# VH-VL binders against Glycoprotein 24A (csbA): the designs that were tried, part 6

Target 1, 102 residues: Glycoprotein 24A (csbA), of Dictyostelium discoideum (Social amoeba) (p16642)
Amino acid sequence: MVDLKITLVNEDGESTISGKGHPLPAPLIFPPIYIFRFTQYQTEGKLWDKNEFQIKSGKIEFDGEEYDIPESKGTWSKDDEENAIDVNLHLFRPPEKFFPKN
Short names: E, the ipSAE of ESMFold2; O, the ipSAE of OpenDDE; V2, 0.75 times the mean of E and O plus 0.25 times the DockQ between their complexes.

## First folded at step 4 (VH-VL; framework fv_burosumab)

Design C5 (from C1 with heavy chain L100S, light chain S93Y; at its last look DockQ between E and O 0.10; V2 from the best seeds 0.00; counts 0 for: pae E 9.3 > 2, grease 19.2 > 18.9, placed apart)
Fold by ESMFold2, look of step 4:
Structure C5 (fold): chain C 102 residues (1-102), chain A 119 residues (1-119), chain B 106 residues (1-106)
Amino acid sequence: as target 1 above (102 residues)
Amino acid sequence: QVQLVQSGAEVKKPGASVKVSCKASGYTFTSYYMHWVRQAPGQGLEWMGIINPRGGSTSNAQKFQGRVTMTRDTSTSTVYMELSSLRSEDTAVYYCARDSSYYGAFDIWGQGTMVTVSS
Amino acid sequence: AIQLTQSPSSLSASVGDRVTITCRASQGIDSALVWYQQKPGKAPKLLIYYASSLESGVPSRFSGSGSGTDFTLTISSLQPEDFATYYCQQYYYYFTFGPGTKVDIK
C-alpha cells in the first residue's frame, strides 16, 4: 500500500508522510522543485500542523531506494475535490541523488 | 551494453532546421534524464538542454532562445533534438548524453552527430 | 549563470608525472562538480562525479577534490593513454562546462 515515504527534519524534530504518493510534473529548473500528490496517506510529527514549513534535511523512500532532501522549504494543501494532499518542496540546493520524475 | 546511437551527419544551409535522433538501448529509457550538448570544431562543450523522457518535459539553455526543441518517442526509446534557424556558428558535433542515477553527471554519451552549416 | 574556469588551459608532461588541473566556479556550488575526459574524435567520458567520487571502470590514478568554488582533478602517475582534454561541469544551477584543459604527453 505504501508506495512513497517522505521524512522531513526541522526544529520540531522528525515528521513523515507515507502512502499512495506519486510525483507531479514540475518545471525542469535548478535547484529543483519536487511536487508530490498523496492519497491514502498517514502523517506523523509536528511539521504537518502548518501549511508552510522550513526543512533542514530529509529523505524520500521509493522503490527500495533512498533520495536525500537538502535544506529547503515546503508547503502542503488539501485538494478537497480529489480528496488528495499536495506536498511542494522548494530545494535550496541540488540533492546528492536526484529523485527521478514521471 | 548500455548505449546511445545517434543519426548520421548533416549538411545544412543557413536558415534551415536540423533534427538529430538519439536511440537508447540496454536500460530503462524512461528512468533517466537525457541531455543535449554540442561542441564546435576545436572548441569546448556547451550544454543545450535536458528532457525527461517519461513525461517529455524539457528545459533549455537560455542561449538558444527557443530555437531548440526536444521530443521523444518512448515506443522506440528515442530522443530528438531540433535546432531551427541555423547559422554558420551552429556548425558543431551534437551529442546526446544520459544523466546518471546520481543526478548531474552524464555517464553515457552518444557517438556525436556532425552538423555543418555552410553557404 | 555559473561560469567555470580551468587552469592551466594546456600543459605538457612526461609519463609518470603527477598532473593537477583546477576548476573554479564563479559562485559556490557545494560538491556539484563533475569531471570528464575527451580524446580527439570521441565523446566525453565521465571520470569523477560529486567532486570526488570515482566513476566505475575509471583507473584509480584519477582523483578529484574540492568543494565550494575550487576543485582539482589529479592524475597521480600520467600514462600515455591519458593524452586528452579534461572538462569540469557543474550542476548546482542548470549546467555549465568549463573551457577544458589539454594534456599532452611528451
Scores: ipSAE 0.258, ipTM 0.795, lowest interface PAE 3.8, mean pLDDT 89
Fold by OpenDDE, look of step 9:
Structure C5 (fold): chain C 102 residues (1-102), chain A 119 residues (1-119), chain B 106 residues (1-106)
Amino acid sequence: as target 1 above (102 residues)
Amino acid sequence: QVQLVQSGAEVKKPGASVKVSCKASGYTFTSYYMHWVRQAPGQGLEWMGIINPRGGSTSNAQKFQGRVTMTRDTSTSTVYMELSSLRSEDTAVYYCARDSSYYGAFDIWGQGTMVTVSS
Amino acid sequence: AIQLTQSPSSLSASVGDRVTITCRASQGIDSALVWYQQKPGKAPKLLIYYASSLESGVPSRFSGSGSGTDFTLTISSLQPEDFATYYCQQYYYYFTFGPGTKVDIK
């Protein structure tokens, strides 16, 4: 597990999720879909009040690197069996820096 | 004026390589992805690949995997596309096209570069 | 890979005619569809993005619609300068162009 922080911005302001997380396999789509699983996390902001949300911009901080998030659609869901939360980001356009595939 | 200006026509033998340039002006070069698209005579458009704004990452169509190399020089605002192991079927007009950064649309195009591959 | 088809491959029309071109994707691509116009010897020109959004500077007689797998480009009243070849393009899974539809003068 690596420290992972996702910052998302929409019309309601800035929201963040941070903690221990890692990327999950995602469908091969261009622009890409990012899927992250957090096992230890904290959330901040209004985005998390809904399971589906629109994103204007954002960034991913992972393993000392930053990755931009352009306009996107986001969702989150909890996996009770794994006691984790999954965050899905469907990018509407290519980012400036692609998050590496694992 | 936002524009893309490409290098001149090329004539190559089979097996050779060709490197086409695309010089950008009128906008922030390092803020936009660039695409390469080709069009054989009398045929449709064919996407070749995309290069990220800073030239650190590319993605190519499977058809051209291992044969196409895209690069960019931020100091000269120029993008390059090199196609190796040329075949007669590679005869086409090659276009560079700027990604609009919105919804995968190519909003600015170069004038095209004719590449002829013949024995 | 996602394949795009267009219908018809070509058509003949007169000035003032309503022209409709369809583009079909082999799988769902949401609204990740773009339309271009290309005239002989020229680079393509962006017309519609995000399936239905009109590019700045493009005449309002052009419109796009559809989502999922079926899309349409409509020219409400064909003008002399509209005789050209039109291509759809998806960006849902990499980038792919349709085969094009040539609009000729009748």
Scores: ipSAE 0.022, ipTM 0.720, lowest interface PAE 4.2, mean pLDDT 91
ESMFold2 (binder alone), look of step 4: mean pLDDT 95; pTM 0.962
OpenDDE, look of step 4: ipSAE 0.016; ipTM 0.699
ESMFold2, look of step 9: ipSAE 0.007; ipTM 0.627
ESMFold2 (binder alone), look of step 9: mean pLDDT 95; pTM 0.962

Design C6 (at its last look DockQ between E and O 0.10; V2 from the best seeds 0.00; counts 0 for: pae E 6.3 > 2, grease 19.6 > 18.9, placed apart)
Fold by ESMFold2, look of step 4:
Structure C6 (fold): chain C 102 residues (1-102), chain A 119 residues (1-119), chain B 106 residues (1-106)
Amino acid sequence: as target 1 above (102 residues)
Amino acid sequence: QVQLVQSGAEVKKPGASVKVSCKASGYTFTSYYMHWVRQAPGQGLEWMGIINPRGGYTSNAQKFQGRVTMTRDTSTSTVYMELSSLRSEDTAVYYCAREGSYYGAFDIWGQGTMVTVSS
Amino acid sequence: AIQLTQSPSSLSASVGDRVTITCRASQDINSALVWYQQKPGKAPKLLIYYASSLESGVPSRFSGSGSGTDFTLTISSLQPEDFATYYCQQYYSYFTFGPGTKVDIK
């Protein structure tokens, strides 16, 4: 079952990660940093081929709401022991609708 | 209507602790961050910390690290702030404040709780 | 930490005057600035968010402007009920309040 989906667009097109995910604590800075952990997930697209990537735009779907992702820099890392992926998004400007802080 | 109602005024001696409650009503408690802000008599506003009611995550101003503990009870829609090792300079009105739909802006405030610390 | 200053610390003005209050940040905070009004014995009231956006129910005589390090709150035509202290607050990195500007109406 999917409770969190993130769609990211870069030079190579659209990429997604979806599944069981939740936000993690991030520094309280602005523009915000979003951190998500996925424990049961599926990925699509070429963005995930690199651990660091530029993001032109994107969106977060969570609890029936959508939240925009403006231009940003992203990173991801895999925790093989917990079989989890952490996705970090460093926004370059404020979104139109903020994802709630954690 | 949306409101935050705080516990009543307290008088404490130096070295004691105080725990102030803030009960939310009229909105989905777990969807909004809550802050604690204090104001000494005749002085300005001072941010103390933030709690995310959904998971209980907190982050405190460095000045209060080690002395302030924030908790919440989602079944009663209540946040708590406990300040320990009280000093006379902790005499202040303590406010809880909701961070609304706009990032960083506190749109709903409690009525304030006077805490007086004196010998 | 990010420090905010406000000018003036206090002022007196007549009903109908245009009043301008400034807030200056110790570093670039983009537009991450909020303005509050506080009347004696009451909790602060949100006026302006994101530097220039007017909160619902706030009279249109209030406006905010600025970005980066320099911000202003303007009351275009001061009214008797505007007697209060005004605070700026940043949220670029953690949260800091300015020291306040007290407005007395002659």
Scores: ipSAE 0.023, ipTM 0.696, lowest interface PAE 6.3, mean pLDDT 89
Fold by OpenDDE, look of step 4:
Structure C6 (fold): chain C 102 residues (1-102), chain A 119 residues (1-119), chain B 106 residues (1-106)
Amino acid sequence: as target 1 above (102 residues)
Amino acid sequence: QVQLVQSGAEVKKPGASVKVSCKASGYTFTSYYMHWVRQAPGQGLEWMGIINPRGGYTSNAQKFQGRVTMTRDTSTSTVYMELSSLRSEDTAVYYCAREGSYYGAFDIWGQGTMVTVSS
Amino acid sequence: AIQLTQSPSSLSASVGDRVTITCRASQDINSALVWYQQKPGKAPKLLIYYASSLESGVPSRFSGSGSGTDFTLTISSLQPEDFATYYCQQYYSYFTFGPGTKVDIK
């Protein structure tokens, strides 16, 4: 588990989720899907008022590196059994720099 | 063998809705994106939208937003495309196509479904 | 939105001819381009992916080249079964098809 911060921007403003997290395996499709699991986290912003949201832009800060998030659709869900939250980012186009595979 | 089999031809009136099905077989249904592409008679190909059979996430071309709905049934490995508020310009052959192992490439296509919209 | 154009819109050629079709993107799409062949009454067939990679089972007379905004599909020696319409398609941002190029018998 590493420090993970996801910053997302849409028409409602900027939202963030940060804490201890890691990527999860995702299907090999294009554009890619990013899936992250947080075991400790805090959220800020209006995006988290819904389980689905549109994303204009954003960035991922993971283990000292930054990765851009292009236009996307995001979803999140809680896994109470694992005491975790999963964040899914469905990219509408490929980014300039891909988030590394798990 | 990997294949996509679509439902039969449809004839609709303006203002009606049409729902086309695409049944997949021969591969892991939830591991590949599915796309919908249409082609008006004598015209080119037009991308309509994409669906992730895993989870059911969809994204549509702006032109069809609010008018197209894509769904899937994982138990039957079938994807559906419903187009509402039909107009004569919607007359076309509608294809489902799998995005295969190569990024962005549609490697398997359905046989196409002709949808005719006429008063 | 990314737009694709193709040149020419149509061409007439003979068996054995070298045929070149171009596809131009409205912006840089790196190598995110695919080529398809379509015959009347049939679904499109994948020919080239990643701008230059040949799909399995496709004859070696087909080749793709280019990056950025300009791409080319080449048929080194046209065969009778190659008379069809060819489409380029980008997947850099969403998905968009070119208008197509029809290759007819001269």
Scores: ipSAE 0.019, ipTM 0.703, lowest interface PAE 6.0, mean pLDDT 91
ESMFold2 (binder alone), look of step 4: mean pLDDT 95; pTM 0.961

## First folded at step 6 (VH-VL; framework fv_burosumab)

Design D1 (from C1 with light chain D30S A32Y Y50A E55Q S93D; at its last look DockQ between E and O 0.04; V2 from the best seeds 0.00; counts 0 for: pae E 7.2 > 2, placed apart)
Fold by ESMFold2-Fast, scan of step 7:
Structure D1 (fold): chain C 102 residues (1-102), chain A 119 residues (1-119), chain B 106 residues (1-106)
Amino acid sequence: as target 1 above (102 residues)
Amino acid sequence: QVQLVQSGAEVKKPGASVKVSCKASGYTFTSYYMHWVRQAPGQGLEWMGIINPRGGSTSNAQKFQGRVTMTRDTSTSTVYMELSSLRSEDTAVYYCARDLSYYGAFDIWGQGTMVTVSS
Amino acid sequence: AIQLTQSPSSLSASVGDRVTITCRASQGISSYLVWYQQKPGKAPKLLIYAASSLQSGVPSRFSGSGSGTDFTLTISSLQPEDFATYYCQQYYDYFTFGPGTKVDIK
């Protein structure tokens, strides 16, 4: 598995989630939601205390590439069966390095 | 040459429905989102909705929810916009437009289709 | 929904003038703003995207600036073909057009 790290900055400061993970297939819906699934993950910061958040800025690091997250919003959800976390980024432009053009 | 060609002008009675077509050529039809925008005479531009031609997924402006239906036919590279329960306030030029930037900048526009709703 | 306002609603100018049009958003939209030109009887034409990026084929006398809530479209030296209505549009949260600014000959 490749290492995946997402850093998010909001009014409460900087938060991170890192571990083994991968992007899920891009949705064929609008507005687009880009989902990153983490397994064997670690979190830091206060953002993860709530499942819904605003994003001022951030960064995705995956498979040696990085993508700057613009001002946006997101959610996260826990999959207890798989011991995984999905981070759902509500972006109007896709992270081109990780998701092909729909 | 990249272009969008729309169907011709329509005159409808109040309560009828209208279906406008927009045929794409000169690019890969399924690689760009398509929008519908209207403009009443002497008024500004009003966004109506977006369709993903690859999967057919749509999202419509709240004002038109329940009255507008967007579809596409990949075999003919054509998108459609159907507006039902027509009122006089629906008299407008209707445009289709291609999304250059995945959800934001409309770089190629159809020529427009005038829909007149009159009794 | 995000509301856009434009000022002025209309202006009169002469060839060679520097023209400035403003667009304001009801909330922060980062740089997710587009400018269009529309001439009577014609479809709009994309001028600028991402607040400041000039579309290929658009004359360099057009420029865009701003971020957050305040944005500006500038025409450095107005030409006869520039008399038109100009619209801003946000794509931060769905899509909203401003009411337009009409640029008329003086």
Scores: ipSAE 0.013, ipTM 0.652, lowest interface PAE 7.8, mean pLDDT 87
Fold by ESMFold2, look of step 6:
Parts: structure tokens; C-alpha cells; sequence
Structure D1 (fold): chain C 102 residues (1-102), chain A 119 residues (1-119), chain B 106 residues (1-106)
């Protein structure tokens, strides 16, 4: 796990999640899916008020680098026992720069 | 130390099958896709297929559909590639390679396994 | 399937030369291109992903550029250890490798 920040933009503005995050393997489907698990996280913005959302764009910030998130739709769910959240993004097209693992 | 260690060289007759193993260490095995890529002597690289070690789903290049089977054993952190109905054209070095991301570049490669198919 | 071609198929160069290698895709692949280096008897080594992102531990004399259908790998000052074969690979739609470009000593 690493310190990550994800920013998602919709018509209501920016929403963020930051914390200790790592990618999880996703099904081999097209368009591709990003799956991130966060612990020790903080959220801001209105997007997190719903468990399902659609975004126009976004970015992942890690170690001084940015990784694009194209137009997508997604969900999030909590694991209250681990104080963790899974964020699933179904990208409408592949990103130009994939977030690397580990 | 992240590494992929493959099984040793194989010599096979036409029509036989070969199963190559690739043992992963130094990272979370089920968090990264694994690919198989081959290279005939003096030739370029040819992608064969991909396995998701979480759950075991696979997708193979059309050229190998029906002849290649990829499996994994999560208890030993090992992937396998089995190629059946071998022909002389299948003589090659076979590599396993870890996917840097869900789709993308292959950042860690096994040492390669030479498979020779001769009469 | 997406086909990749590379130019030139081979080249001869001297230490210190600036070397450029091109990769062309049969259709647009945005920036979904990878470059590998391979020496005889060895597995390929990842140099560049996402067309221009340098892999950790790769010397900065290597760089990549391009998008769409035309991509370039550049070695700004060729070193003795850079004599190898270079392959491009796309990951826009499954995975396809280019035929390789052999870089030999002149």
C-alpha cells in the first residue's frame, strides 16, 4: 500500500479520496476497470454521497506523478470491519498512462 | 526480490504436449496479471496469452486458441502454460512475464524455457 | 489485430551516436506503446511504457515520444551496452509486438 490521492470531476465539481491505497486485479474485459482498495482514507466532495457515480474526468496522484482517469462510471463500497473502501471505475476508454502496481 | 523462475528446457516430439511452469516470488502473486510470450530462434516476440491469477480466467491469442491452456496454483504462486499438438514451428524460448498494470507493459520476465520439437 | 512495424530493421552506429528507431501501428493506439531492449540469450527488459514514461532504473539517455500511429525511441548518446535488439509493443487492444530493430556496432 502507498499514499494515493484520486480526484474525480463531475457536474457538481471535484471530489477526492486519499489514504493508503493499492490497485487490485480486475476482470479481463473491455473497456477496462480500475479497482482500488483504500485504508486510512479521507473523502471530500459530493460524489461520495452516492454508491454509484459517473465522472467526466479524474486523476491519480502518487509520488509527484499524475495518471489520468478518462470518462468513466463507478461504484464504491465500504468494509466497516477493516475501515476500508473499494473504488471501482469502469473506464469508457483506456487511460493514456496506467497507474503502476507496487 | 521480485522474480519469476521457470522450469527447465524440454525436448519433445511432434504431436506431444509441453507444460512450462513459472514460479513467482517477492510480491503478491494474485495482484498482477501474468503473460506468456514466445520467441523462435533468431526471431521476434510473440504474445500467447494472459492469465488473471485471481480466479484463473484467461485470454489467449487467436493463433493459439484450442492448443494453449494456462492455469495457476495460488498455494505455490505458480502459473503454467501447456501447449498441445506440438509442431516443429513451436520450437522457441517461452517466457512468462508480469504485467506492470491491469493492461500494459511487462516489467518482470522469467529466464525463459527452451522447448525444442524435433522428430 | 493491430500490426506494428519498425524502422529500420537494423542499423549500425558508433558509441556516442544519437539513435532513433520508429514504430508504426496499423491503427491509432493513442499512447499505449511500450519499448523493450533484448540482448542475446536474455529476456527482454522494459525501457518505456505509455509511449514516453521511463521505467525505473533505465538510463535517462533513453526516451520515447509519439502518439496515435507513429512512435519513436531515441538513445541520445549510444553506449557500448546499448547494442541490442529493440521491440515495440502495443497494449491498446490485447498485445502485439513489433518485429524488432537490431542495433549493431559500426
Amino acid sequence: as target 1 above (102 residues)
Amino acid sequence: QVQLVQSGAEVKKPGASVKVSCKASGYTFTSYYMHWVRQAPGQGLEWMGIINPRGGSTSNAQKFQGRVTMTRDTSTSTVYMELSSLRSEDTAVYYCARDLSYYGAFDIWGQGTMVTVSS
Amino acid sequence: AIQLTQSPSSLSASVGDRVTITCRASQGISSYLVWYQQKPGKAPKLLIYAASSLQSGVPSRFSGSGSGTDFTLTISSLQPEDFATYYCQQYYDYFTFGPGTKVDIK
Scores: ipSAE 0.014, ipTM 0.646, lowest interface PAE 7.2, mean pLDDT 87
Fold by OpenDDE, look of step 6:
Structure D1 (fold): chain C 102 residues (1-102), chain A 119 residues (1-119), chain B 106 residues (1-106)
Amino acid sequence: as target 1 above (102 residues)
Amino acid sequence: QVQLVQSGAEVKKPGASVKVSCKASGYTFTSYYMHWVRQAPGQGLEWMGIINPRGGSTSNAQKFQGRVTMTRDTSTSTVYMELSSLRSEDTAVYYCARDLSYYGAFDIWGQGTMVTVSS
Amino acid sequence: AIQLTQSPSSLSASVGDRVTITCRASQGISSYLVWYQQKPGKAPKLLIYAASSLQSGVPSRFSGSGSGTDFTLTISSLQPEDFATYYCQQYYDYFTFGPGTKVDIK
């Protein structure tokens, strides 16, 4: 696991989740769906008050590389058994570059 | 007036490389994925790969990994597909096709480029 | 990789006939299914996307249905210009095409 930071912007402002995380396998649908699991994390911002939220823009910082997030829909859920949180990003349009698939 | 115009027919020998171009016009080039699809004579359609013209990132079919390279030139709104280590089985019409926005359907196609590989 | 099959591989029909072509996926692909029409010497033409959405400019006699693994393309009343080969394509996991269904004149 590596340091992972996701920054999301919507009508309510900027929100972030950061900590130890990694991508999870996801179907290669276009536009893509990104799935991330965090085991140690901190959240900031208002979008985490909801399990589903709209995204205007954002970015992913992972392993020293940055990836843009275009207009999207986001969801999150906790896995109590694994003591983790999963964040799902459903992109509505093409990003500047693909996030690498595991 | 959205259209894709591809380069002309190619004749290559086995082991050589071919580079096909696809020039886009009539729309915002960087807002749509571009696909490459080929069709051998009398055969079906075969997906080769996808490129994001915005950033240049690509994803190829496993069958062509290591042998296909897709690139783009944003200044000319042109996408390129290079296939190396050509074999006779690579003889086909090669198409570029625009991905329908927000979907994975190909709504605009180039006219196709015939690539013939023979000794 | 997801595989698509089509049935039948070919059929003969007359103008005015109702034509039905099926496409089956090796695994669930939700509604991420596309139908194309291709005529000899021409590039494919998009007909249906998202399993049932009619592409702009496509005649209403074309329709698509299905979800999961089984999909159907229907031509309610076959017209002379509809004799062609039809392909299904999934975009759930990468992209793959069905083998095609040729619709010939009876």
Scores: ipSAE 0.121, ipTM 0.779, lowest interface PAE 3.1, mean pLDDT 92
ESMFold2 (binder alone), look of step 6: mean pLDDT 93; pTM 0.949

Design D2 (from D1 with light chain F95W; at its last look DockQ between E and O 0.06; V2 from the best seeds 0.00; counts 0 for: pae E 9.8 > 2, placed apart)
Fold by OpenDDE, look of step 6:
Structure D2 (fold): chain C 102 residues (1-102), chain A 119 residues (1-119), chain B 106 residues (1-106)
Amino acid sequence: as target 1 above (102 residues)
Amino acid sequence: QVQLVQSGAEVKKPGASVKVSCKASGYTFTSYYMHWVRQAPGQGLEWMGIINPRGGSTSNAQKFQGRVTMTRDTSTSTVYMELSSLRSEDTAVYYCARDLSYYGAFDIWGQGTMVTVSS
Amino acid sequence: AIQLTQSPSSLSASVGDRVTITCRASQGISSYLVWYQQKPGKAPKLLIYAASSLQSGVPSRFSGSGSGTDFTLTISSLQPEDFATYYCQQYYDYWTFGPGTKVDIK
């Protein structure tokens, strides 16, 4: 598990989740779905007030690399048993730089 | 009878642009992503980019970013690839290829378009 | 970017021979590996996808195996029409091709 930061932007402004996280396996579709699990994390912004939200843009900072997030739909859920949070990003179009599959 | 038919060979000078077309038939055009791949004479295959014919969204290889533009015309089931600022190294056969339903494999290929860049 | 290598770069074989071509990825790509066949002056032809799935219409003498970083294309009994160049391709992170393996007649 490495440092992971996701920055998301919509009409309500900028939201972020950062901490210790890693990607999870996702369905093989195009545009892709990104799934990330966080264990130690902090959230900022209004997007986290709801479980489902629209995304205009964003970026992923993971293991020293940066990846863009185009228009997307996001969801999150907590796994109390694992004391973790899962973030799902459903991309509406291909990004400029693909986050590697996992 | 699924097939991709590409435009004819092109001869260009350095610095010019070339636009290759790829007409799809025999299947639902907007249901499959399209790729562009090139092959220099006697060399291997090189992926250039992908386009979603439904919405027109694209993603290009980093090597070609800023120099390649992929578009589509849904009314004619045609995809276009334009490469600008041509160099001699761009001399190659350019292929369009249909993506196999999200698998990232190219199951249908155009016949290829030879593009020659020379002074 | 993920790099693919192939071994050998070329080989000579006879009809009926068992031919094995390997493809190695610079990092793990799970099973996101494709094999193509290309003959001179022709577009590539899809043979195998998802590392081991045989494309419809492709003879059963072709098979693919492997996962992670090491993959293999096998032709159980080489036929006259199989002399060609074979390419592997990954779709784990974008799309990249191997350098190809030319199979010539001995």
Scores: ipSAE 0.015, ipTM 0.704, lowest interface PAE 6.9, mean pLDDT 91
Fold by ESMFold2, look of step 6:
Structure D2 (fold): chain C 102 residues (1-102), chain A 119 residues (1-119), chain B 106 residues (1-106)
Amino acid sequence: as target 1 above (102 residues)
Amino acid sequence: QVQLVQSGAEVKKPGASVKVSCKASGYTFTSYYMHWVRQAPGQGLEWMGIINPRGGSTSNAQKFQGRVTMTRDTSTSTVYMELSSLRSEDTAVYYCARDLSYYGAFDIWGQGTMVTVSS
Amino acid sequence: AIQLTQSPSSLSASVGDRVTITCRASQGISSYLVWYQQKPGKAPKLLIYAASSLQSGVPSRFSGSGSGTDFTLTISSLQPEDFATYYCQQYYDYWTFGPGTKVDIK
């Protein structure tokens, strides 16, 4: 029922965002950047209480597949005009299984 | 055990085409981009192009645009590189290489395929 | 396209020597630089990524440094198995390789 789910783990525990989402273009740089836009979404967990965060690990669930998220730092920002949220992750190392860019 | 195994050496005449295969094993084939890199005898490394094995999309170095076709077969976990209109300067070892993250380093390389173009 | 140069083109050294190889980019590439080792008849082997991060299984005598346009690979105490050709590669914009530096026995 949900198109995209991201689970992020930090010192406060597990947090999730799920809904209608897609990757946004990111520059071809290293360490990698993942940018996700969600429009019909639900959030759970304490991580979303802060605009900036660090994570120990995470995963992406999309189209029946799972993709790892390594240790990263991240931010989120709301686009009030579109009723959307963008989640930006700056990975500290390459993932084992890369999430495909569209 | 992650590995890339390439097809055997080829000898071709100028104007012909060659198709080199690269079979992946030990990992999820569609989750990693694959690159092709060649090396002429006594020379350095030259990037040729990249294929996304999930959807089959490609991007080639401009030097090879119009002569290189990259394809894949997900059922056999194999990528192919075909180079057409061969010239003597295309004599080289051709490598496939797995991209660690699309963003950088090539962590797994095939053993290489020698292609000799000689009249 | 981003061009890489390497210095020196070749060098001769003895076991135990400290060896330094440089790579220079034609424009800033941040830290998006890789070092490979290649022995005759073999595929390249990944040593260093992100300019200074050591790949798993690579001996600690190898190190990388630099950012922007100037990068260095250092072998702190050369071993017999380190005689090879070393290539830098950038991944800031497409993928290009340096011309290589051959390290020979003196």
Scores: ipSAE 0.007, ipTM 0.589, lowest interface PAE 9.8, mean pLDDT 86
ESMFold2 (binder alone), look of step 6: mean pLDDT 93; pTM 0.951

